# Ledger of designs, part 21: VH-VL binders against o58714

Target 1, 254 residues: o58714
Amino acid sequence: MRVDLNSDLGESFGRYKLGLDEEVMKYITSANVACGWHAGDPLVMRKTVRLAKENDVQVGAHPGYPDLMGFGRRYMKLTPEEARNYILYQVGALYAFAKAEGLELQHVKPHGALYNAMVKEEDLARAVIEGILDFDKDLILVTLSNSRVADIAEEMGLKVAHEVFADRAYNPDGTLVPRGRPGAVIEDKEEIAERVISMVKDGGIRAINGEWVDLKVDTICVHGDNPKAVEITSYIRKVLEEEGVKIVPMKEFI
Key: E = the ipSAE of ESMFold2; O = the ipSAE of OpenDDE; V2 = 0.75 times the mean of E and O plus 0.25 times the DockQ between their complexes.

## First folded at step 12 (VH-VL; framework fv_indenebart)

Design k27 (at its last look DockQ between E and O 0.77; V2 from the best seeds 0.00; counts 0 for: pae E 3.3 > 2)
Fold by ESMFold2, look of step 12:
Structure k27 (fold): chain C 254 residues (1-254), chain A 121 residues (1-121), chain B 115 residues (1-115)
Amino acid sequence: as target 1 above (254 residues)
Amino acid sequence: EVQLLESGGGLVQPGGSLRLSCAASGFTFSDYAMHWVRQAPGKGLEWVSSISGRGGKTYYADSVKGRFTISRDNSKNTLYLQMNSLRAEDTAVYYCAKDLRYYPTGYFDYWGQGTTVTVSS
Amino acid sequence: QAVLTQPASLSASPGASASLTCTLRSGINVGTYEIYWYQQKPGSPPQYLLRYRSDSDKQQGSGVPSRFSGSKDASANAGILLISGLQSEDEADYYCMIWHSYAWVFGGGTKLTVL
């Protein structure tokens, strides 16, 4: 049984520091490095790639909307041509730093509102996938498990890693319950552990309404925003290892 | 071959306590959720409680919540039901059942033969 | 207002088909519910038969003959257990079960008599 652990990193920019990248890097297998649009800048990008190299963590691009002030969490209506080239630009920018450190890119994980909009908008999903394919057909797209985006990517010949979220409640249709609704975010580390084990061993979990949701589990999103998030990430890794699950980069099995 | 063997039933007065055990063999015990289901004489099935494979998540029927505690000892391959504050309506045959999955689901694929609990003054 | 209602008894002839109904109460919809079915013979523990959500999302219990199948009747708000080619050994109590309000809920059971 094998799974990847991924986390969003490189979110600092200018004079602002966001997240505990050095701490969380110790516990993950794949780093989603911000590409300078929703967060990050060239100095942070280079530093984050180097940190991943030092920790034997695989590097992927984390492209988002050009919305630094909103952290890429506000929806932006894009033409397909804009979406395609925004992805190509950001992936290429991060690739430059990966290449400078002697690394290849493993994957692309869209950020925030872009990630969520792709689930709802087929034309946007196709445009983003085309942008990835323009760069390198061997990159792995990270997207919501069992989503229509995953199906579209497979149709278009792009590799997919199905992503699950152990700290978020699911709707019966496999989408995530919006933040702010009661029960949407799970904070108890033992409950998160039970969910992670169910996702990996059972291929699913109970939705917020009690219905079963089938999940394909290639990668688990974990967090490093603050010390509590790092503690939970460390615990998830420990529990998976105790249950005999191998934690390896997605490229080893996708 | 999957085998489940319940024990610990008996006659008890109202307000008393009993601890049921279910010895499991023939499968990796910690990989599967477990359940207790009871059946009063001449009556239908009633779900009592469920527990996840490592014991971190439990569920209880409203009729037993606060009085019964499900637990498991994975080093001994044994499921338990601690029953306190017993009432006449708890009189039943108690079955343990294995889930097909780690998290409690409706796949109760193997059942024991049951152990009888009688609550009578 | 029981969550699940099953007829107390049903009779059918050998070789015929029996259609056992599990009706959900008003206010909950059989739509996406997983309906689990169990068989119990006198003096024996229950045995898992099958689970049905849809024709593309169902499971047959290990060793359960294919003449047992599940379906739904949306107009009746009910899960259905169909037993075709009835045999004398099919005489038993049959229970449906669903996950509802953080609990597994059994129906009251149907005693199937063959002949």
Scores: ipSAE 0.422, ipTM 0.767, lowest interface PAE 3.3, mean pLDDT 93
Fold by OpenDDE, look of step 12:
Structure k27 (fold): chain C 254 residues (1-254), chain A 121 residues (1-121), chain B 115 residues (1-115)
Amino acid sequence: as target 1 above (254 residues)
Amino acid sequence: EVQLLESGGGLVQPGGSLRLSCAASGFTFSDYAMHWVRQAPGKGLEWVSSISGRGGKTYYADSVKGRFTISRDNSKNTLYLQMNSLRAEDTAVYYCAKDLRYYPTGYFDYWGQGTTVTVSS
Amino acid sequence: QAVLTQPASLSASPGASASLTCTLRSGINVGTYEIYWYQQKPGSPPQYLLRYRSDSDKQQGSGVPSRFSGSKDASANAGILLISGLQSEDEADYYCMIWHSYAWVFGGGTKLTVL
């Protein structure tokens, strides 16, 4: 059994530092690098890509809404043309830095509100996928496990990595419980680890209301926002390895 | 073939203690949650306790909380139930059961033959 | 009030259909739960029969005859085990089970007699 560990990185901006990228990079196999719209900047992109290279971590684009002030977490109504071109632009931007550092892009993971909006809006999902296809049909799209987005991407000829979240509660329909709701975010390290093992070995998890949700598990989103998050990430990897799960980049099995 | 064999049952006085064991074979023990279910004479099934594959998560029925402890030794493929402060109402056949899943959220796909616990003065 | 209620006993003739009910208490919506069913014969441990969540989400136990099927009655807030073409070997105790409030909960069981 193989799984990928991914983390959103490169989300610092200017003089503002966000996250512990250097620390979390040691434990992940795929880095989702911000492309300068919801977060990041050219210098941060370069730095993050270099860091990934040094740690033998694969790099993917992390495009979002043009919402720096809202960190890409505010919904924006885009036309399909806007969505397609916004994706192409951002993926291209990160590609330039990856290439400059001697790396190839592995994947694309949309960020924040865009990530969630795609799950609910098929037209938006198709537009984003078209943007990716405009760039490179061999890239892997990271999206919510068993989402409609995954189906659409496969239909359109794009490879997909089904993503799961260890520290988030699920709705019965497989979507994530909004962060503001009680029980939406799990904080206990042991509980998170047990959930991760269950998702990987059982192919699912129980929703917040007790219903079972089937999940495909290709990549697990982990965090490096603070020391506690890094500790949890390290622990997750350790536990998975103890359970005989091989932690490798998604490109090795997708 | 999956096999579950319970042991450790017997006669004990109220307030006494017993430790039940369940020896498992025929499957990768650590990949599956395990359960204890009991059945009083002439009565229905009552869930007692559950434990995840690694033992990091445990659940208990309200009737046994604070008195019973479920544990496992994956190196020995054995499930345990430590029962303290036993009461007359704890008298039952105790079954160990295998879960379909690693997390104790599946169904009980295999059952042992049970071991009898009798609490009487 | 019990979370799950089953009738104590039910009788049916060979070849007939038997419908066993598992009623959830008020305030618990049957639509949100998987209902698990077990069969227990005298002197034996329980055996898993099937799981029913919906018509599109159900599972039959290995070796369990197709004459055993699960369903729900939303109006009665109940899970239903239907045994068609009843056979003498189907005489047993039947238990329903759900996962509720971080606990497994069994019904009281129904003794099915085949006349």
Scores: ipSAE 0.608, ipTM 0.846, lowest interface PAE 0.9, mean pLDDT 95
ESMFold2 (binder alone), look of step 12: mean pLDDT 94; pTM 0.952

Design k28 (at its last look DockQ between E and O 0.88; V2 from the best seeds 0.00; counts 0 for: pae E 2.6 > 2)
Fold by ESMFold2, look of step 12:
Structure k28 (fold): chain C 254 residues (1-254), chain A 121 residues (1-121), chain B 115 residues (1-115)
Amino acid sequence: as target 1 above (254 residues)
Amino acid sequence: EVQLLESGGGLVQPGGSLRLSCAASGFTFSDYAMHWVRQAPGKGLEWVSSISGRGGKTYYADSVKGRFTISRDNSKNTLYLQMNSLRAEDTAVYYCAKDLRYYPSGWFDYWGQGTTVTVSS
Amino acid sequence: QAVLTQPASLSASPGASASLTCTLRSGINVGTYEIYWYQQKPGSPPQYLLRYKSDSDKQQGSGVPSRFSGSKDASANAGILLISGLQSEDEADYYCMIWHSYAWVFGGGTKLTVL
């Protein structure tokens, strides 16, 4: 079996440092690089792309709402035209730095509230997908596993990597339990490992109410926010390798 | 061919202890959850305990919590049930069963022949 | 008050069909449950037959004849095991099982007699 490990990076900006990018980069295969709207800036973007190059990690755009103050985690109502062009702009901006470093873009993973809104709003999902297709039909969209977004992208001819979250509780319908609800975030390293193995071997997980949720597993979201997150990421990689799972960039099998 | 062979049953006094074993072959043991199910004489099936493929998750029936411990040794392809503080009500044939999934599910696709535990004075 | 209730016995003629019920307790809705079925012949361990959640989410055990099938009766709040074309070898105890409250729960079992 082949899986990709992805993480959100390049989220520092100005004088502020967010995340342990140098440390987590050692354990992942795909980097979701912030595009300067919810986080990041031109210097951080260039540095993060270079870091990914040095670690042989594939680069993708991590576009979000234009909401630095809210880290792109507050819903913003967009027209389809706005959504389409916001995606095109942000992907293009990161592409400039990838090109400057002699790299290609592999994927696009929407950030935060935009990612979640696409799951609920089909018109928004179509507009975002159109923005990606306007740029490059060969890019891979990273979106929630078995979601309607994934179906829409496939119908529109865009490649999709189905993403799973080992540290988040699921609802029976395959959506994630909102952060802040009891049990929404799993913090125990061993429980996260058990969930990752179930996702790759069983093709699913038990939802918060005990129902089984089928999951297609192309990429697993991992974190580098702090030393504990990096340690958990390292552990996830180790456990998957022990179980015979090949950890490779999504472009190798999508 | 999948094979499950239980052992370790016998006669034991109330309050005593017993350890059951289930030797597994014919499949990659660590890929699958395992279960213990018991059946008292003339009665129906009662689930006892379950364990994930690596042993990181365990589940117990309320009737055995705190008294029984499920474990596995994947290097020996063996499932265990440590039974302490035994009661007359624990008298049953104990079956081990293989799951079709890594995480415990209801797909108990192969069962052993069982081992008999009798708790009496 | 039992989580699952099955009739203790059922008789049916060879060649006929038998419909075995597994009724869930009030307050638990059959529609959201995966229902597992097991057969046990005298002196033998149970054998897995099939799983049914919906017509699009079901699974037949390996080597289990197609004359065994699962369904649900929402009005009765019950899982159903249908055995068509009854044969003498189908005489056995039949158990349903669900995952409920972090436990696997078996029904009491139905003894099927083929006369």
Scores: ipSAE 0.517, ipTM 0.800, lowest interface PAE 2.6, mean pLDDT 93
Fold by OpenDDE, look of step 12:
Structure k28 (fold): chain C 254 residues (1-254), chain A 121 residues (1-121), chain B 115 residues (1-115)
Amino acid sequence: as target 1 above (254 residues)
Amino acid sequence: EVQLLESGGGLVQPGGSLRLSCAASGFTFSDYAMHWVRQAPGKGLEWVSSISGRGGKTYYADSVKGRFTISRDNSKNTLYLQMNSLRAEDTAVYYCAKDLRYYPSGWFDYWGQGTTVTVSS
Amino acid sequence: QAVLTQPASLSASPGASASLTCTLRSGINVGTYEIYWYQQKPGSPPQYLLRYKSDSDKQQGSGVPSRFSGSKDASANAGILLISGLQSEDEADYYCMIWHSYAWVFGGGTKLTVL
């Protein structure tokens, strides 16, 4: 049994530092690097890609809405043309830095509100996928496990990594419970670890209302926002390894 | 072949304690949640407690909370139920059951033959 | 009020069909629950029969005859176990089970007699 651990990185901007990228990089196998729109900048992209290289971590683009002020977490209504070109631009931007550092891009994971909007809007999902295909058809799209986006991507000939979240509650339909709701975010590391093991071994999880939800598990999103998050990430990896699960980049099995 | 064998049952006075064991074989014990279910004489099934594969998650029926403790030793392939402050209404055949999944979330696909607990003065 | 209610007993003739009901209490929507069914014969532990959530989401136990099937009656807010072509060996107690409020909950059981 193999799984990938991914984390959103490179989200600092200018003089503002966000996250503990150096620390969390030690425990993940895939880095989602911000492309300078919701967060990040050219210097941060270079630094993050270099750091990934030093830690033998695979790099993927983390494109989002052009919403620096809102950290890409505010919904924006885009035309399909806008969505397609926004993705192409951002993936291209990160590609330049990856190439400069001697790395190849592995995947694309949309960020924040864009990530969530794609799950609900098929036209947007198709447009984003087209943007990826315009760049490289061999890239892997990271999207919510068992989402319509995954189906659309496969239909369009793009490889998909089904992503799960260890610290988030699920709705019965497989979507994530909004962060503002009680029980939406799980903080206890033991509970998180048990959930991760269940996801990996059982191929599912209990929803917030108790219903069982089937999940495909290719990559697990983990966090490095603060010391506690890093601790939890480290613990997750340890527990998975103890359970005989191999932690490897998604490109090795997708 | 999956086998579950309960032991530890017997006669005990009200307020007393017993520890039940369930020896498991025929499958990777730590990969599956385990359960205790009891059945009073001539009555229906009642869920007692559940535990995840590694033992990090436990659940209890309200009727036994604070009195019973479920645990497991994966190195010995054994499930336990520590029963304290026993009451007459705890009198039952106690079954251990295997979950389909690691997390207490699947059906009980295998059951032991049960061990009898009698609480009487 | 019990979460799950089953008739205490049911009788049917060999070859006939028996329909066992598991009614959820008011306020609990049967449509959102997986219903598990178990068979218990005298002097034996329970045996898993099947799980039913929907027609597209159901699981039959290993070795369980196809004449055992699950369904739901939304109007009655109940799970249903249907036994077609009833045989003498089907005489047993039948229990339904759900996961509710972070607990496994069993019905009271139905004693099926084959006349």
Scores: ipSAE 0.858, ipTM 0.924, lowest interface PAE 0.6, mean pLDDT 96
ESMFold2 (binder alone), look of step 12: mean pLDDT 94; pTM 0.956

## First folded at step 13 (VH-VL; framework fv_indenebart)

Design k29 (at its last fold request DockQ between E and O 0.95; V2 from the best seeds 0.82)
Fold by OpenDDE, fold request of step 14:
Structure k29 (fold): chain C 254 residues (1-254), chain A 121 residues (1-121), chain B 115 residues (1-115)
Amino acid sequence: as target 1 above (254 residues)
Amino acid sequence: EVQLLESGGGLVQPGGSLRLSCAASGFTFSDYAMHWVRQAPGKGLEWVSSISGRGGKTYYADSVKGRFTISRDNSKNTLYLQMNSLRAEDTAVYYCAKDLRYYPSGYFDYWGQGTTVTVSS
Amino acid sequence: QAVLTQPASLSASPGASASLTCTLRSGINVGTYEIYWYQQKPGSPPQYLLRYKSDSDKQQGSGVPSRFSGSKDASANAGILLISGLQSEDEADYYCMIWHDSAWVFGGGTKLTVL
């Protein structure tokens, strides 16, 4: 069994540092690099891509809403044309740095509110996928496991990586419980480890109300926001490897 | 062939302790959650406790919380149930059961023959 | 008051059909639960039969005859085990089970007698 570990990186901007990218890079196989809209800037993109290269980590674009002040977590109503071009622009921006550093882009993972909105809005999902296709049809779209987005992407001829979150509670319908709700975020390292093993080995998890949710698991979202997050990420990788799971970039099996 | 063999049952006085064991074979033990289910004489089935494959997650019935401890030694392919502060109502045949899944969330696809625990003064 | 309630006993003739009910407590919607069924014959441990959540989400145990099937009665808030073409070997105790409030819960069991 093979699984990818992905993390959102390159979200610093200007003189502001966000996250422990150097530390978490040691444990992941795929980096989602901010493209300068919800976070990041040209210098940060270059730095992050270089760091990925040094650690043999695959690079993907992490496009979001043009919402720097809200960190891309505020919903924005976009036209399909806007969504399509916003994606193309951001992917292109990161591509320039990847190319300059001798790397190829592996994937695209939408960020924050855009990521979630796509799950609920088919037209938005299609527009985003079109934007990706405009750039490179061989890229992999990272989206919520078993989401409608995944189906649409496959229908449109785009490869998909089903993403799961071991540190988030699930609704019975397979969506994530909003962060503001009690129990939505799991912080206990051991609980997270047990959950991730279940996801990988069992192909599912218990929802917040106790119902079983079937999941496809291609990539696991892990974090490097703080030292505790990095510790959890390291532990997740260790536990998975102990369980005989091979941690490799998603491009190796998708 | 999957085999589960319970042992450790016997006669104990109220307030006493007993440790049950379940020897597993025929499958990768650590890949599956395990369970204890008991059945009092002439009564129905009652779930007692569950443990995940690695043992990091456990569940207990309210009736045994604080008194019973489920554990496992994956190097020995053995499931355990430490029973303390035993009561008359704990008298039952105790079955170990294999879960379909790693997390204690699937159906019990294999059962042992059970071991009898009798708590009596 | 019990989370799951089963009739204590049921009798049916060979060749007939039997419907075993597993009624959920008021306030608990049967539609959201996977109902697991087990068969236990005298002197033997229980054996898994099947799981039923919906017509599109159900699973039959390996080697379990097709004459065993699961369903739900929403009006009665109950899971149903259907046994068609009853045979003498079907005489046994039958238990339903659900996951509820972080616990496995068994029904009281139904003793099925094949006359």
Scores: ipSAE 0.915, ipTM 0.950, lowest interface PAE 0.5, mean pLDDT 97
Fold by ESMFold2, look of step 13:
Structure k29 (fold): chain C 254 residues (1-254), chain A 121 residues (1-121), chain B 115 residues (1-115)
Amino acid sequence: as target 1 above (254 residues)
Amino acid sequence: EVQLLESGGGLVQPGGSLRLSCAASGFTFSDYAMHWVRQAPGKGLEWVSSISGRGGKTYYADSVKGRFTISRDNSKNTLYLQMNSLRAEDTAVYYCAKDLRYYPSGYFDYWGQGTTVTVSS
Amino acid sequence: QAVLTQPASLSASPGASASLTCTLRSGINVGTYEIYWYQQKPGSPPQYLLRYKSDSDKQQGSGVPSRFSGSKDASANAGILLISGLQSEDEADYYCMIWHDSAWVFGGGTKLTVL
């Protein structure tokens, strides 16, 4: 069995610092680097790519809505042409820094509200996928496991990594329970560990209502926002290794 | 060949304690959830408790909460049920069952032969 | 009120079919439940037969003959175990089970008699 571990990084901007990038980089296999629209700037992007290189972590673009103030978490309606070219622009921008450090890009993971909107809007999903294909057909799209987005990407010839979240409750249809509802976010590291092992070994999890949800597990989202998040990330890696799970970058098996 | 062998049953007075064991072989013990299910004489099946493969998640029937504790020792391939404050209603054959999954599910695919617990004054 | 109700007994002839029902109480709906079925022969531990949620979401136990199948009757709020081509060896107690309110709940069992 094998999985990738991914985390969102490079989310500082100017004099504002966000996250513990140096610490979390030690435990992951794929870095989703902010592209300067929802977070990050050219100096942060360059430094984050270099940090990933130093830790032998694969680099991917983390494009979002042009919403620095809202951290890309507010829905913005885009035309298909806007969505396509916003993705192309942000991927290209990060690629420039990857190339400057002698690296290739592995993947693209949409950020925040964009990620979630693609799950609900097929025309948006197609436009984003077109933007990725315009840049490089060999890039891997990271998207919600067993989502319609994953199906559309396969139809369009784009590689897909199915992403799961061990710290979030699921609805029976495979979507995530919205934050703020009872039980939507799991914070206990032992419960998170049990969930991630079930996802990998059983290929699924019980939804918040008790129904079983089948999940394909290519990559697991982990966090580095604060010391507790880094502790949980370290623990997830440890327990997966103890259970015989091979932790490798998604490019090795996608 | 999957084998489950329960032991530790016997006669005990109300209020007493027993510890049941289930020795497992023929599979990777830590990969699978385990269960205890009981059956009173002449009665149907009653689920008692479940535990995940590494022991991090447990569930109990309301009738045994606070009195029974499920545990496992993966280095010894052994499942346990510590039974305290026993009552006459706990008299039953206790079966150990293997899950098909790591996390407790309804796939109790292999069962032991059971061990008899009799609670009588 | 019991969560699951099964008839205490059912008789059927060799070669015929038996339809064993597992009725959920009012307030819960069979449509969203996975129904697990178990067989227990006299003097033996139970044996897992199959799980049914829908025609696209079901699972047969290892070595369980295909003449055992699951279904649901939505109007009766019930899970169904169908045994086709009854053989004398099918004479046993049959239990349904669901996950409800963080607990596994068995039905009371149906004793199937094959003449």
Scores: ipSAE 0.683, ipTM 0.859, lowest interface PAE 1.6, mean pLDDT 94
ESMFold2 (binder alone), look of step 13: mean pLDDT 94; pTM 0.952
OpenDDE, look of step 13: ipSAE 0.865; ipTM 0.926
ESMFold2, fold request of step 14: ipSAE 0.611, 0.611, 0.653; ipTM 0.837, 0.837, 0.849
ESMFold2 (binder alone), fold request of step 14: mean pLDDT 94, 94, 94; pTM 0.948, 0.952, 0.948
OpenDDE, fold request of step 14: ipSAE 0.914, 0.914; ipTM 0.949, 0.949

